# Ledger of designs, part 157: VH-VL binders against q9vpl3

Target 1, 224 residues: q9vpl3
Amino acid sequence: RGKINIQRPKAPHYERARVVAVTQPKYPELPKAKSCFKTRAERTQQQQENPYNEIIAREVRNWLDHSRLVAFFHLSSITADDIFRVRVQLHKQNLHLKSYGSKIIEQAVKNTRYEAIVPLFHSNHCIVFSPDPEKTAALLRIVRRVPQMVLLGGIVEETMLSRNQLVAYAQMPGLHAVQAQLVQTLSQAPGHLIQQLQAHQNSFVQVLDVHAKNQMNEETPKST

## First folded at step 6 (VH-VL)

Design u17 (framework fv_anetumab)
Fold by ESMFold2-Fast, scan of step 6:
Structure u17 (fold): chain C 224 residues (1-224), chain A 120 residues (1-120), chain B 111 residues (1-111)
Amino acid sequence: as target 1 above (224 residues)
Amino acid sequence: QVELVQSGAEVKKPGESLKISCKGSGYSFTDYWIGWVRQAPGKGLEWMGIIDPSDSYTRYSPSFQGQVTISADKSISTAYLQWSSLKASDTAMYYCARQYTSGWLDFDYWGQGTLVTVSS
Amino acid sequence: DIALTQPASVSGSPGQSITISCTGTSSDVGDYNYVSWYQQHPGKAPKLMIYEVSNRPSGVSNRFSGSKSGNTASLTISGLQAEDEADYYCSSYDSSRTPYVFGGGTKLTVL
């Protein structure tokens, strides 16, 4: 990797520790025996609730409500040091990288205008928030150097945009009015954006499922 | 039409300096990264490094760090690969290639290649 | 240095299907979906055939397909044609050494 000459940040250290605490799953010990007093249907209907999840969900809603730029990323395996360096670079541009569990995202956006984003979070993900939509270009410059972060799409000025539309938005240099017009032009079919992203994910899953089944069939050799 | 045009073949002696070029056309030069790939005679492809022409950010393969310099001049849409002192082992075909913006690790358009021959 | 392992050669007859493997480690092929395949004819520059494991660029025949299982990526060419005779290189992201590494290459001969 290259050297990073950055002043020591205290805020990013705190943010990092908080994210780890929030997103870290609690592992209950696996029971050696199943409960004899609950049927399969009762177990399926069982509510597993962490009261702190609603507190974190409210935090996510606050970020969505107060950010004029929200970008969604798929996150591949990345070291703690690498993600920390990315977080520091983003923070310098007033860009805030957050990681939340899929259940928390679902709870946060349920019954809101943002509910349509839930399908984007079926895999490992992270979100970048900013109050300043003019930072879209800075965001894309930074993440170009992070192959583990794959842009899925985002929200600019309350309008959903695909990856390609965000790239186009980032290239607009000047006037706020021109940028607003671009957002309106790009967003003429917002529902279609989510469908396009979902279709791509479904196609990939289908290919993997077929491949896995073929491997399983090949693994079982025929006996004489 | 997107095109990468490289400078012509070079014949040099060990110890000489050399700078080869790769000119992009048909696209916004600063919106794509340029990588350099080496292919020694009869051998495979070796990634040397990459440059972001918008800010001259460079990243090198450890094998080529300190051995070559990658640079770019965005005013003429041209990237460069240069040696301060050539060795016979530098004899190879050198390709420049443009990064695909949707998947930045792959290279979608390639130059025709520059053959560099270093011999006494 | 060669980071990804490919067979040196593979052969097939017209109309058949062939598969070329590309084996790495978890730090390159296994944990990431950034595998590309390049075709190189003698005396020519490489051409991108597959990117991000299984995606085809515009203009690449649907006879070419890519897949990945664990630490091994595969390029499959169906309906083999004489023009497919070339060298094929895989490449991948590498988190441990460099951001980009190539395989050793595979010579495809159409018999």
Scores: ipSAE 0.008, ipTM 0.494, lowest interface PAE 8.7, mean pLDDT 76

Design u18 (framework fv_anetumab)
Fold by ESMFold2-Fast, scan of step 6:
Structure u18 (fold): chain C 224 residues (1-224), chain A 120 residues (1-120), chain B 111 residues (1-111)
Amino acid sequence: as target 1 above (224 residues)
Amino acid sequence: QVELVQSGAEVKKPGESLKISCKGSGYSFTDYWIGWVRQAPGKGLEWMGIIDPSDSYTRYSPSFQGQVTISADKSISTAYLQWSSLKASDTAMYYCARQLSSGWLDFDYWGQGTLVTVSS
Amino acid sequence: DIALTQPASVSGSPGQSITISCTGTSSDVGDYNYVSWYQQHPGKAPKLMIYEVSNRPSGVSNRFSGSKSGNTASLTISGLQAEDEADYYCSSYDSSRTPYVFGGGTKLTVL
């Protein structure tokens, strides 16, 4: 039987990732806070900065630069066996599950149009990358069977999408032109996307709290 | 051409440390996972574990968890298998192999093997 | 301990067909389509012959085919040739023990 020749995303040289990051639009935040001296928090962040983190941050930028599909997930407690099984299933579809620390993600997206996503990663998280946006449907089919992974949102063709928008995109016909046009016509403001992603994250935390409380009670969830 | 080249045979004493290597060439090293398979003299194959070189994510067989360390250096397209303290029972042929991405942890290309002999 | 059961040896004559079995449980062979087969000649590294029950890698002869029924997977080699004489190992996912397990191996002799 024939094999499907699917190319995995190529990791570009660090120099190219640096050029892309430098040429991206600056994200102006609290202009009054930018001065010739740094706040204590800023100095502390700079002082504790690890050279190793910069190397990994370049890897994250590399993935972002070479992936036409990026999906963000909240990750609740999951066994090593279960997450590994998910990672292998995703890998078969040219979907690459990665987990990076919050500081590394912040460092990777600093001064890019994606900087606003940083607050989403305050809790346990993971990201799925792919060079092929057609794989969005396969991704959602696989993670639907993994209740520990909660979709927060993502990026398709460099456009930030909410959870609902990603689900809608996955249901579209597999015509590249139609899908690209759909993504291009979306004019979601980054602030609105962040608000929606945070709301879903808060809802998930609330569900986990209720579940944990029910587990401590004598009442069992099974009936009949 | 895709090729995995492993380091040469090793003769060690119990308690010594050892690190063997597996260098990939002819393909994008970070695009494929690398696994390690052990074969004791005259015995069958045993899966030891696997690594994703793009982020150094590892997964071990329970029998080898804590017994060995798998690592990779993507800057030189090389994967490693390491012991902190060898035992006589570690005497075996060790193969590195590239995972077939479309399969379930199956290996499409194999290194030539590294024979490790541990004796007093 | 061997996780997947294979016969220790099988034999056949040139031009004949032989089948090698690989028997597990529902937690490895039965509930999953992740069975693969490897060929190993003496002093050589293994070669992937079949993956995901019945898929052949590029470059593998169509004389090799795989199948599965219940908890038993089978490798069938048709038109036996002298060069087929080797050890054959099955492998599979095992949800109860390890992510990947090998069978004990079968020595194929071409008489």
Scores: ipSAE 0.690, ipTM 0.857, lowest interface PAE 1.4, mean pLDDT 81

Design u19 (framework fv_anetumab)
Fold by ESMFold2-Fast, scan of step 6:
Structure u19 (fold): chain C 224 residues (1-224), chain A 120 residues (1-120), chain B 111 residues (1-111)
Amino acid sequence: as target 1 above (224 residues)
Amino acid sequence: QVELVQSGAEVKKPGESLKISCKGSGYSFTDYWIGWVRQAPGKGLEWMGIIDPSDSYTRYSPSFQGQVTISADKSISTAYLQWSSLKASDTAMYYCARQYSDSWLDFDYWGQGTLVTVSS
Amino acid sequence: DIALTQPASVSGSPGQSITISCTGTSSDVGDYNYVSWYQQHPGKAPKLMIYEVSNRPSGVSNRFSGSKSGNTASLTISGLQAEDEADYYCSSYDSSRTPYVFGGGTKLTVL
């Protein structure tokens, strides 16, 4: 039970940490060159200079260059069994689910035509690659049953598509949809494309918040 | 023609390391997953795990997780199954097999098998 | 360990039909349509005969058919031939133990 004099009870673990931090004597910090431990910046630099990361980055570039369909997803917490099921189901349709760290993706697309995708990977993510853009419909059918995977956008025939454009493409037979989307994309200024990708990220965060709240609430049928 | 060729039979002592191979030919190696299946003498089939050679993503049976390592080298179209320390209970025929593209997780083409005998 | 239950042996005469059962739980056979059947001749690697309950790979005789009722899948071989004598293994998806499990196997003898 709590006492009337709350000021005197033993502090919770987080309060104890705060008290220790406040009461510790402040000494001049050691020069960075004489630090016993690497700083976060120095650790990040060492990771960026890892030769294995460059090999994997080249692999990502190869996937992007040789895939006619690339779809970008946010990935919420998902069990190893569930993601394995999704990978198997996608692979059956010649759809290849890949997960790469955001640093590797950034390294892979830097100074390429795909650099605009970097903002999509600031949180948990995965990418689906395929040589066959007609598999977009199969992709969306499969991921519709995976609430942990949320479509952010994609690339079809080297053309950047928003979530809505990719959904529309899935409903059209053949390559005629790509020509229409290419015309639409070419009407956009390069700076506005990046802003639209960032806006999709903000809308996506809002969609996740709405989706989380709707999962908490009992669903009621809507009449439209 | 599609073919999976496995390395030759091995006779080892307990505690020794071992790496066996499975070389694919006649198809695009990175387009198909490779699984490993064990069959102890006079016993049935046991699924060990599977690898996607395109990114080295692996999935293991819980019974084999931590006991073996599955890997692949796509530059030479070869998958591997490796033990750091063999046990007598590892004595078995080991098959590699290519995932059948039209099914959930089944195998269409199989290697001839590698017999591993572990005895003192 | 046996994940899916099969009879140890089954026998038939040439020209007859035989059925091999494969019994699991709702978490492997019952709730999923991912049952497959493999044929293995002595000293040889297995061969896929049926996948996803009832589908045949190209090149597999239509004498082989698969079905499922509840938690039990069945492989039926019609017009039984001497060359059908082999061990038969069922397999299924299983999210609770391992994503791919085999049955204990059934030895088919053609008499």
Scores: ipSAE 0.378, ipTM 0.716, lowest interface PAE 2.9, mean pLDDT 80

Design u2 (framework fv_anetumab)
Fold by ESMFold2-Fast, scan of step 6:
Formats: C-alpha cells, structure tokens, sequence
Structure u2 (fold): chain C 224 residues (1-224), chain A 120 residues (1-120), chain B 111 residues (1-111)
C-alpha cells in the first residue's frame, strides 16, 4: 500500500520514548528520567520553589560581587553550536558568558543594589562577567559579529552603565584611573556611587599611607 | 604544578553503568574548561565534549550526545564522564584534558588516561 | 571518511626534516586559523605541539613548526631525533559538524 503520512509524524517521538522506557533498568531505582516534553502541570510544578535555586542564586551573587565588568545582553534565537563558539571566543579573553533563568536572577539580586537589572531578563538573555574591565573593548568586538546578542547595558566598577555609556567606556583603553574618570563622567543616576567609590579609594590609600605607622586599623571614625 | 589524575582501569559487562573521574590540582579548577577525548584500541583520537566547571555548561560532539554525561564537582576539583549503559563499542582509553587558554579548544595538560574494557 | 586527512605514515633519518600534511575543506582548515598538532608516544597521553596553525606552547622545541596553505595544514619537524618517533594528530575547528575534530593520525618512524 502506498499510504504515506506527509505530515510530520507524532508517532516517532512516542515510539522513541516508549523504547527508552522499556529498556530502562527498573531496579535499583535510579534517578528518574525527566520527560522529553513538559506538560502544563509539570511546568506549573517546576515553578514551585526549588531549594537548589538558592545555591545557583548564591553563585550569581558571587559573580556580580567579584566581577569588575558585567554586561547584559538580549539573546535572540541562536543555535547551540553558535552560542558555544561565542562562549569559547569570550573565554579566551577572560570573559565568562553565563545564562541563568529569570527567577534565579530575581532571587539572586532581590534586596541588593543590583535589583534594577531584573526587567532586563523578562525575555531571552545572557550575561558576560569578567574580573578585568579593560576587556570591554574585546567583548564588544566579539559580540559585534553575533547579531543574535544585543547589548542592553552593564556594570563597571559597581556602577550601572547604559549601552551607550559602556560603548564610550570601551573607547578609552589605557590607565585604570582614566577609565574610572570616564565611568564617573558618563554615570548620572549612579554617579554618586562612583564618586563615593573614588573618594573612598583615594581616601583609603591616603589614610593607609598616613596611618601606616600610627594606626593599623581602617576603623577610624568618619566625621566633619 | 598542574596535574590531572584519572581513576583506574575498569572492566565491565555490557549494560552496566560506569562513572570515571579526573581530579585537577595545582591550578584554579573553575578557571579552565575540562574536555574528554576517546581513543579506541589501535585507533585515533575522538573529541567527546567539554565542561565549564564554573557553571556546569557542557558541549558534546554529536557522536557522543546522549551516549555519555559529562559533569563536575568544583568542591573537590573533579570532572566526571559517565555511562548509564555500557556497550562493547565503548571499549577505549579515555583521556581528560584541560583547555589551553591561548588556543581554540586545544588542551595543554592531559590526564594519564583511564582504560575502559567492556566485554561479555 | 574522516574530516581531516593525514598520511598513515611518514619516515625520516636523524638530522633530516619531515613534513606531515593535514587536509580538510574550507569549512574546517581553509577558512579558519584553528589548526593544532598533538604528539603521542605509545601508551602515553597526547602533548600539544602547535596551536592556531603556527604557534608553539612554552616548552615545545623550535624544531617543530606549523603552516597552512589553502585547505592543507602542515607540521614540519627539523633536525629529526629518535625521540620524535610518535603518532602525530592534527585538529581543527569544523563549522559544519563538530566544534573540534581530529585527523586520522600519522605514525612517524625514525630510521
């Protein structure tokens, strides 16, 4: 008989799942295989709080706290091979591409100074972290060739920068002091934070010099 | 000094599960990706896949996707390669190797290898 | 069929130079500069000799050099020594199949 199903067959998926289920060992009980397809009920159940989310959220907080450069991207549809290639290119520059679920990011930054980034992650997204802010130029050069990644903004030296401010920062290679001045100049809303950091850094260095022989503690009261 | 130490040789029957290990020392384990390379007896090298221990991100060769699982435990600086059900065709030497930071996906330090023999 | 073609064997005498070829397509060797070479002595793990076509890792003798022309990469070993006797594998990025692919390997015999 010449009856051919021209529609994409639904049977192959069920057939594969059925074969796998039949061949799976039944004793001892091994970790349960997750369904290839998530039902609405399963999606709702997975939305319930998972204690392991706190472990991952702590890692996100660790990355944010220990990275001097954080860049946020919208991620359009991209193949697994293409995103892997981008991750490898970034890793060579000490740039670390990470992708976390929106709920994990929200949990990680809740009640922190980073809470303002949550709206950036309501669509597909990824984040690039680096301990080296001088790598911002290399980051933008690599991402320019990846149209699926759209820069939204970032954090440099704990200061939130828009896309345009981050692009401007990338154009100032060289001395760290010059880059810090640029970050202060570009920042408007978090400008006070940059100024505090610069004042604290300069005062910290000078207090350390003055008190190196007289006072070994940084606990000197601050008053006018 | 940088060193990757792999678990000892294994002799298994088809259908059995197996998990082999690769422990890194002398460097920051989460700063480098760890790859796995297979070499069947008398044959050449085959890239199996790679893991970023810092976030458990994995990438597999299409030939090994679904055949093996690569994982890592950064608390003990150890990467793993595991099979749920071994086949005779899995008989090979398995190497773990650390990604070379200056290369593409190249490896600068290699483990001594774990020989896996699967026979009935 | 393998993605990267190497001769099964090459041979040379001490003090001479030999070249091992690695031939692919434009999707792996031709359009990219991600060719690497590994040395493997019997019963031992491979050692990276060349990366990104022509670069040597620290600790690798300058007797080893790499080059590329079109779809063919080459490893040249000058001043051949007995300890160079080993299997040599090329590797490359492959945009069409897998992010990392090895050649079939070449056995170098020093006679």
Amino acid sequence: as target 1 above (224 residues)
Amino acid sequence: QVELVQSGAEVKKPGESLKISCKGSGYSFTDYWIGWVRQAPGKGLEWMGIIDPSDWYTRYSPSFQGQVTISADKSISTAYLQWSSLKASDTAMYYCARQYSSGWLDFDYWGQGTLVTVSS
Amino acid sequence: DIALTQPASVSGSPGQSITISCTGTSSDVGDYNYVSWYQQHPGKAPKLMIYEVSNRPSGVSNRFSGSKSGNTASLTISGLQAEDEADYYCSSYDSSRTPYVFGGGTKLTVL
Scores: ipSAE 0.655, ipTM 0.837, lowest interface PAE 1.5, mean pLDDT 79

Design u20 (framework fv_anetumab)
Fold by ESMFold2-Fast, scan of step 6:
Parts: sequence; structure tokens; C-alpha cells
Structure u20 (fold): chain C 224 residues (1-224), chain A 120 residues (1-120), chain B 111 residues (1-111)
Amino acid sequence: as target 1 above (224 residues)
Amino acid sequence: QVELVQSGAEVKKPGESLKISCKGSGYSFTDYWIGWVRQAPGKGLEWMGIIDPSDSYTRYSPSFQGQVTISADKSISTAYLQWSSLKASDTAMYYCARQYSSGWFDFDYWGQGTLVTVSS
Amino acid sequence: DIALTQPASVSGSPGQSITISCTGTSSDVGDYNYVSWYQQHPGKAPKLMIYEVSNRPSGVSNRFSGSKSGNTASLTISGLQAEDEADYYCSSYDSSRTPYVFGGGTKLTVL
């Protein structure tokens, strides 16, 4: 501890600090108690009422429409330097790492063939896009250096694939026809695939939740 | 068929140099990492380090950093583990293993092992 | 040093189920889903049985399954067979010490 917030002249400095605090751009903090009282319906309504998300959702739809490879990842805490290095390595292979909020993903894929993926994005996530599906092997090689990125699954040639199916695709010869046949062979019902991908994400979210609770409850008895 | 073939057993004296090999076949060598794992007689497995053959990027266990060098020659699909000066405590079975493509540090295929004996 | 704690031995009879535990900390097993299990027969190289907590490589019997709860991962072998008698090692990513660690190993005896 040792935050020093008040060791200065009271009236003039306090009034100046308040004026500056009010006029400066800031991210307002919402009490957690208020968040706990929001119903699912109220959260959904708030999300639907944010028209600004539609502008960014158009960018996401553009990436989906122009990418033959899309990979979904759960993203754990990672330093800015580490994620930048990953972005650079991916960019060299024409792989583009993007991060969007769940609300934006929902708006982007609503009324599209990809609507079923929305449940995957309840926690921290990122997406890698590429126009070249042959880069799947390069993607997996690069991501193996980044334990904070956990592959959930993806879309190849407009076909939804689980993590294991993407791995199998990456191991195929560089013949495009053979790879296309594999994608068709590995495809399965979207409901079952999404359920499997959601299970992996929920397991990871559960680990994060347990860790957060353990951090909050890791205490010695209070001393006076 | 994926296969990792390691060089034969070695008997050395303390202070001697040594380089053992691990040749991959039946897959794209540069698409997988190669790791080295040590097993001293009657003991468990110890991870030593890994190499990405596509760019020779290496990562070592702190216990082995500076004690060994891991390298690879992608033109002949071969990874190497080398010592500049062997010690009696280096006596162990040494395994190379291919990292699983979807996993982190998971080793799906293993070499048969190279027994290194260092004694005076 | 052994980073992950396993029982030194476990035993069972043919047809039974046994479970081997692997206990670490939040910085290895707890916070990450990178637990693997290896089977090693005497004089032979290890074989990957489970990766990333619960996934089986092709060719591994569905009698082998993996799970995790908190800081403890478990390998369960159902329908135990004589051929399952081996040493079993767990491994995990470790953010605080070395990037990869093995458990001390568990000797499975099939009686």
C-alpha cells in the first residue's frame, strides 16, 4: 500500500482535481453489485440497443467473407509484447489475428451461415483469418509457442471443423483437391460441433473462475 | 509412417565431447518441434528442451541451459543433442520426441532412445 | 526436482478400473489445460496416451481417459488388462518454473 491521495492543499487542489477528473476522458467504473442485478434479458436488450457495434460488425463480416481459413482461440492473459510478436509472425504467413467482443461477433454473424458460432465467444477470445487454407499448418506451428492461445476450432472452405479436425486438415498434403475432400469428410452436424467447442471453452472458463475464487479466498485470518 | 530413429549407444570418458542424432521420417520435418527427454538409470523423465526445425528456435529447461546444445539440420530431417564436455552425471537414456501438432509440449512419437554411459 | 506429485505405485486386477492422480499447483495443472499422460514399459520409449487433459491420440484404447479438477489431473484406466502394467508419467506446462515438467511416475501393477 502507500497510495497518497490527499497530502496537498485542500480546497484549491481538491477543486482542481475534481474539475480535471470530470473533464478528462475516462472509462467509468460500474459497481459490480449493479452488474449482478442485470437479468439476461436486460443484458440482451442493452447489447441490441448499441448501434455502434454494427459498424465494427461489418468489418468482421468482411473478414469472414474473404477468408477461407478462420480459427477460433480462447485467449488467456498475455503481455502486449508477446501478442505483438505473435501478430508479426502470423502476418508473415498471411494470417491475421483479430479480437472482437462477444456483442460484435453476435451482430456480425446474425442472419448468416455462421450464426451457430456465437456461444463460443462468452469469454476472452481471438480469431485468426487467412485467405489461404494451406496456411493451417503454419498457424498451428506458430500458436504452439503461445500457451495462452487455446485452439477451439475453426472454419475451412466454409465448413465448420473441431480442433482435432483442423489438426487433421493441417497434416494433409498440399494438393488442394485432396484437402477439399478431407474437409467434406471431416464435417459434422453444426449442433454437435458447437457443443464440443463450447465444452472446451467452458472447461477453460471454469479453470479461470476457480483460480479467481481461489485468489479472492486465499487469506490468512485478519489481524487487528 | 512416422518414425524417429536415434543414433546408437555411446560409451565415453568424462571431458569428452559427444553429439547424438535423431532422424525423422514419414512426415514434414519442419512442421513439428523436436524435444529431448532424459531418463537417468532407475529415475523418471526429465524434459531438456525443444527445437523448431523450421527456424532453429530453441527453448531449454533451466537445468540444461548451457549444459547441452540442441540443433537441427532440416535438409536431412535430423535433430541433434550435443555436449562440449561430458560428466559422469550425464549417464542416462536420451529420447527424442516429436511435438504433437495440436498440443503444447505433447510428444506423440518417440525415438527408441540413445544410451549414453560416461565413466572413467 | 519433481514438480508434479504422483503416487509411487497403484495396483488392480484384470477387468477393474484404476485411477492415477497428478497434483501440481495453479501455475501448472490448475490454470492450464496442457496435461499429458505417457505409458512406459520396461526398456522402451514412452508412449503418449492422453494430451491436453482428456484427448486421446489415434490408436489409443478408449479404456484410457483423462480428467482434471482444480490442481489435480487424473488418468483412469477401465477394463484393466495385463498389458497395461507399466510406468505412467503425467506432464504439464508450467508458467512459474520450467516451461514443461514431468511427474515422478507411477508404477501400475496388474495382479
Scores: ipSAE 0.007, ipTM 0.482, lowest interface PAE 9.5, mean pLDDT 76

Design u21 (framework fv_anetumab)
Fold by ESMFold2-Fast, scan of step 6:
Structure u21 (fold): chain C 224 residues (1-224), chain A 120 residues (1-120), chain B 111 residues (1-111)
Amino acid sequence: as target 1 above (224 residues)
Amino acid sequence: QVELVQSGAEVKKPGESLKISCKGSGYSFTDYWIGWVRQAPGKGLEWMGIIDPSDSYTRYSPSFQGQVTISADKSISTAYLQWSSLKASDTAMYYCARQYSSGWIDFDYWGQGTLVTVSS
Amino acid sequence: DIALTQPASVSGSPGQSITISCTGTSSDVGDYNYVSWYQQHPGKAPKLMIYEVSNRPSGVSNRFSGSKSGNTASLTISGLQAEDEADYYCSSYDSSRTPYVFGGGTKLTVL
């Protein structure tokens, strides 16, 4: 949809889980035969979902919908100091490290195209979001020195990728890399003049072919 | 081109203070961390610590925590290693080296070294 | 701050291949791919030769290669030349300590 809901503040997942754990009362359940009330399991089946969880789940869906790069990690024990260091490095590259409870993730992706990721979150985890898929290489370079973060897979341009596929994607040359190769070809010494001219000819033909195909697909979509 | 230039050799007496420098040039200083590595005469390399010049965040080896102070001045692209009170055991060659903050996290460029001699 | 074990010395003849080992634990070498190798000539600053176990920086000869098996990383130098005579240090990330540790160093002699 174009925009992450910035008007809704995100409560830190850790602090929320801590508060819920500390303040949640533990009540004994009455035997079903001796009570007019349902057992805890039956009450849970009749209970509407917590509105707070739906609010956070909606935030997760907004991050998923507005991020062209999403990477999933298993997270081992890590100090607050070390994770802060990683978060700062990632933020400089427009990469946003987030942590959410597995039940929140499950609620966020249930009945969506992302439902297949739920098994990845049965243990400690974190997610990195970015609107820029070209930052995949920068992400992988940063997390290689964080052994506590183990890449499980990701989503790039709404396509789910395995760990190996995401690594391969990171190694693909971008538009800037193609331009750099053209500059390198143009700057060759005079001894390579024939090669230089042939390379330019081939590069221009390839560029024009790709452009012509794109124009045909765009301008004549129903011309079969 | 990328270069790390360290201050000149120092000869000091035990108990004296010292501050040595490492100036980066030819790159964006705040995009790289600066690490300090010690090499005692005839011995191997010892990692001392590292600083991020963008926010002056430091990490130290446990062996050097409290023994030295690492700092940086990003306005002049210079990192520092400082002792409040030198000991004879501080006699060593001290190297600075850069480490990419969001890419390859290895020391790809090194300074020429600063020899510190502490004797009475 | 030496957490990684290297042999004190290795030797070889010109044109031969030699291997230098770097042994740690699962918390540094074994579970991670973050091993680097540095070359140091007498009186000179170290030079990065290998990073992330097996990658070569620009300008480093393809005669230098790195590998890892279990808790042991290895630097292999093929086609030995006189210029390769130097001290070699491995380094790694260490999850149980500060993020960087060095090996004790290995003196390579080309005879």
Scores: ipSAE 0.006, ipTM 0.442, lowest interface PAE 13.2, mean pLDDT 74

Design u22 (framework fv_anetumab)
Fold by ESMFold2-Fast, scan of step 6:
Structure u22 (fold): chain C 224 residues (1-224), chain A 120 residues (1-120), chain B 111 residues (1-111)
Amino acid sequence: as target 1 above (224 residues)
Amino acid sequence: QVELVQSGAEVKKPGESLKISCKGSGYSFTDYWIGWVRQAPGKGLEWMGIIDPSDSYTRYSPSFQGQVTISADKSISTAYLQWSSLKASDTAMYYCARQYSSGFLDFDYWGQGTLVTVSS
Amino acid sequence: DIALTQPASVSGSPGQSITISCTGTSSDVGDYNYVSWYQQHPGKAPKLMIYEVSNRPSGVSNRFSGSKSGNTASLTISGLQAEDEADYYCSSYDSSRTPYVFGGGTKLTVL
């Protein structure tokens, strides 16, 4: 049984009218329709300073947390058709190619165990995620056919590995215990590993900068 | 207004094939993943799998891998759940629900459900 | 097998407060802040009530709140009303099996 019966409201006396006016909720600056319906993006905006970046940053954190294999690549100029073909080949092996802005990556990994990867993303980049570390060999076979993708390093079983360490891991896929020992041995000096990953990225960026400048200077007389 | 509209109830015999649908409207269909959740009569919710309509990437629960196929047609904003050969144990209510992306592990909008009854 | 453990039933009277628990392991509830709660009335689709442990979607009463301590998440409903009578399901990320698992469900009866 309902205890409250709704009836046509009567005009309140002065004191009640004043109390009602004072207790009226403040209306949002956006139209009433917007406050009645909130999308996921609008809910995120209400809670966070940078709503678009935080939504995508949350996606990146989830991929990092749910993947036992993460590989980082420098990505040079590539056509939409070429990257689509690569993505299809990777998907067949449960490998997921993603691209995110460097600011979003930084926001995603801040205050996490992955914070050390931020320097890798100062240039054009992409990331491959997989729940299956045994797919490292398949990954390297596929990207070997894609000169626009240059391996910088990755994370295997939560352990940061350089390019050479990932290649070594891929060469020993047959025995899990041996693979785990290899990862442990290769990760003995994390500081040196981070420096190596940064050096490879910086060297490649420098090569691209020199090449771009040379092409700009010589483009007109040498165009084909 | 965001809504997910599912196809009508189905009554089938064991061994028959079936494909049920879930149509999204009021939002950009490719910006959200579509998950499928099963509820057997008098039982709880079971996650079956999910699809990213933008590239048709799918992920299945181990219990449903190989038992069903999830697909989507982004041109008509519709996701599908399909059986090649139904069993009596497939009798259940099937819900579709949307998830913003792989980083959002909550289903914010649900379809009304499709009741599938498999009996001889 | 049920990955997340909920009590089968909970009861309360109008105006009271009740709490429903959801217990998992470190691989699903403990190490992650991805617990959601869904309300299901008989014959209806589930409705999202809480996401990421403690956040409420627009349109959900502030009488509903969520929390987590260790491997146990909790849904608290204050000021119980007749319309709160429903089945409640928790869900979380599961790193060991699937990205998404549900609890067994709790039937809430408002006496």
Scores: ipSAE 0.000, ipTM 0.425, lowest interface PAE 16.3, mean pLDDT 75

Design u23 (framework fv_anetumab)
Fold by ESMFold2-Fast, scan of step 6:
Structure u23 (fold): chain C 224 residues (1-224), chain A 120 residues (1-120), chain B 111 residues (1-111)
Amino acid sequence: as target 1 above (224 residues)
Amino acid sequence: QVELVQSGAEVKKPGESLKISCKGSGYSFTDYWIGWVRQAPGKGLEWMGIIDPSDSYTRYSPSFQGQVTISADKSISTAYLQWSSLKASDTAMYYCARQYSSGWLDFDYWGQGTLVTVSS
Amino acid sequence: DIALTQPASVSGSPGQSITISCTGTSSDVGDYNYVSWYQQHPGKAPKLMIYEVSNRPSGVSNRFSGSKSGNTASLTISGLQAEDEADYYCSSYDKSRTPYVFGGGTKLTVL
C-alpha cells in the first residue's frame, strides 16, 4: 500500500495472562448469607454468557468503529477455493471479508444506532469492511462476479444504505464531497432502511425459486 | 522499519513436536497476511500456506494440509508454524513472509529463515 | 504436482542482457496477470523483484523487467552485474489446485 495516512481497523490486543485472569476469575468468596442478594451488577455479570463472545464482539465493534465502508451479504454455499479467491481480491483493494456468528454481531451492535440490522444475519452471512468508502465501486465490481454473495445493504460514513443506494454512491467514487452530499440525499431512517433491506432478501428468495423452476423445465439450460 | 524475526535453528528427532515463530514489527501486524515457505536443502521454494492474523483465517497448500498447523497471536505480533510429529523429510529452511498487498499473494518482506534439521 | 517450468541455469557476462523463462498453463500463467519473480542469494531469504508480470516494487533496479507471452512469462535483466548472480524463482496464482506455486528456480551465473 502506498497510502501512509490510511489505516486498516486494528483488532484489539489481548495479553494471554490478562485474558486468563479475566475469563477465569476465581470468584471472591461469596458470603453464604448474601448468596440470594445479588446486586444488579452481579446479576449482569452472571448473565454474560461465554466471555470469549464478548472478546470477539469487541473485535467486531473495532471493525465497525474504524471502517467508513461496511457491506452486508447473504452467503450461499461456496467452495473454500472460491471464498479464498474472493478474500484475496478484496484484500488487494483494502477490503476485508469477515464472518461472525449472528449472536456475536447482535452483541457487537447492541445499544448502537445499528442494532436494527441484526435480523439480516439470521442466515449464512458475511461482512466486508474498509476504511476507504471510495472502494465501494471496487467492492461491487468484485462481488458482481460472485453469485453466491448477495448484497443486502451497508453502512457508508455511519449512514445505512440499501443495495440500490450503494450502487448510486459507487457511481461518483472520485469526489468525496459529492459522495457525502449523495449519502445525505439517499439516506433514510433506520426503520425504513431495514424494511428495504428485508424486501431485497424476499426478492432473492423469489429469484431462486424461479431459477429452480426454470432449471427443472430446462427452458434455459446452460449453453457453452 | 518493517522486520520479520524468526526463531533460531532447531535440531530434532523423528516423532518430536516443534513450533517455530515469526515476529513482525514496524507495521500493523493484523493488516497483512503472513505466509510460510519451505526450502529443502539444495531444492527450490515451496508455498506452504498463509494466515490472516486479524481473524486467524488460514489457507494451506494441499501438500501441507494436515501436515502442519499455521497460527498467529496478534497480541504479541507473532505467527507460528508447528508440527505434532516431525519426519526426516521435514528437514528444510522455513521462511515466513509478509503478503504484499499491491500484488496477488506475493511477499514483500521475508524473515531470515529457521533451519529445521530432523535426524537420528 | 503442478510446477512452473524454468531452465535450471542461465549465464552471461557483465553488461549483457539475459532472459529467464517461466512456463505454465492457462490456469496459472496464460489467463492471469499474477506472475511474480524472486531473487535469492546463497544463504539469504528471497527478495521480490517483479509482481503482476511487469511491476517493480520500490527499490528494485529498472534493469529488471518482466513480460508475458501466452503461457510463458519472462524476467529480463539488462546491464548484467556480478551482484545479480543468484537463484531466480517465478511464482503465480494457480486456480486449478494450489492458490500459489513457485517455479523450479534458475541459477544465474555471471561470467
Scores: ipSAE 0.605, ipTM 0.806, lowest interface PAE 1.5, mean pLDDT 79

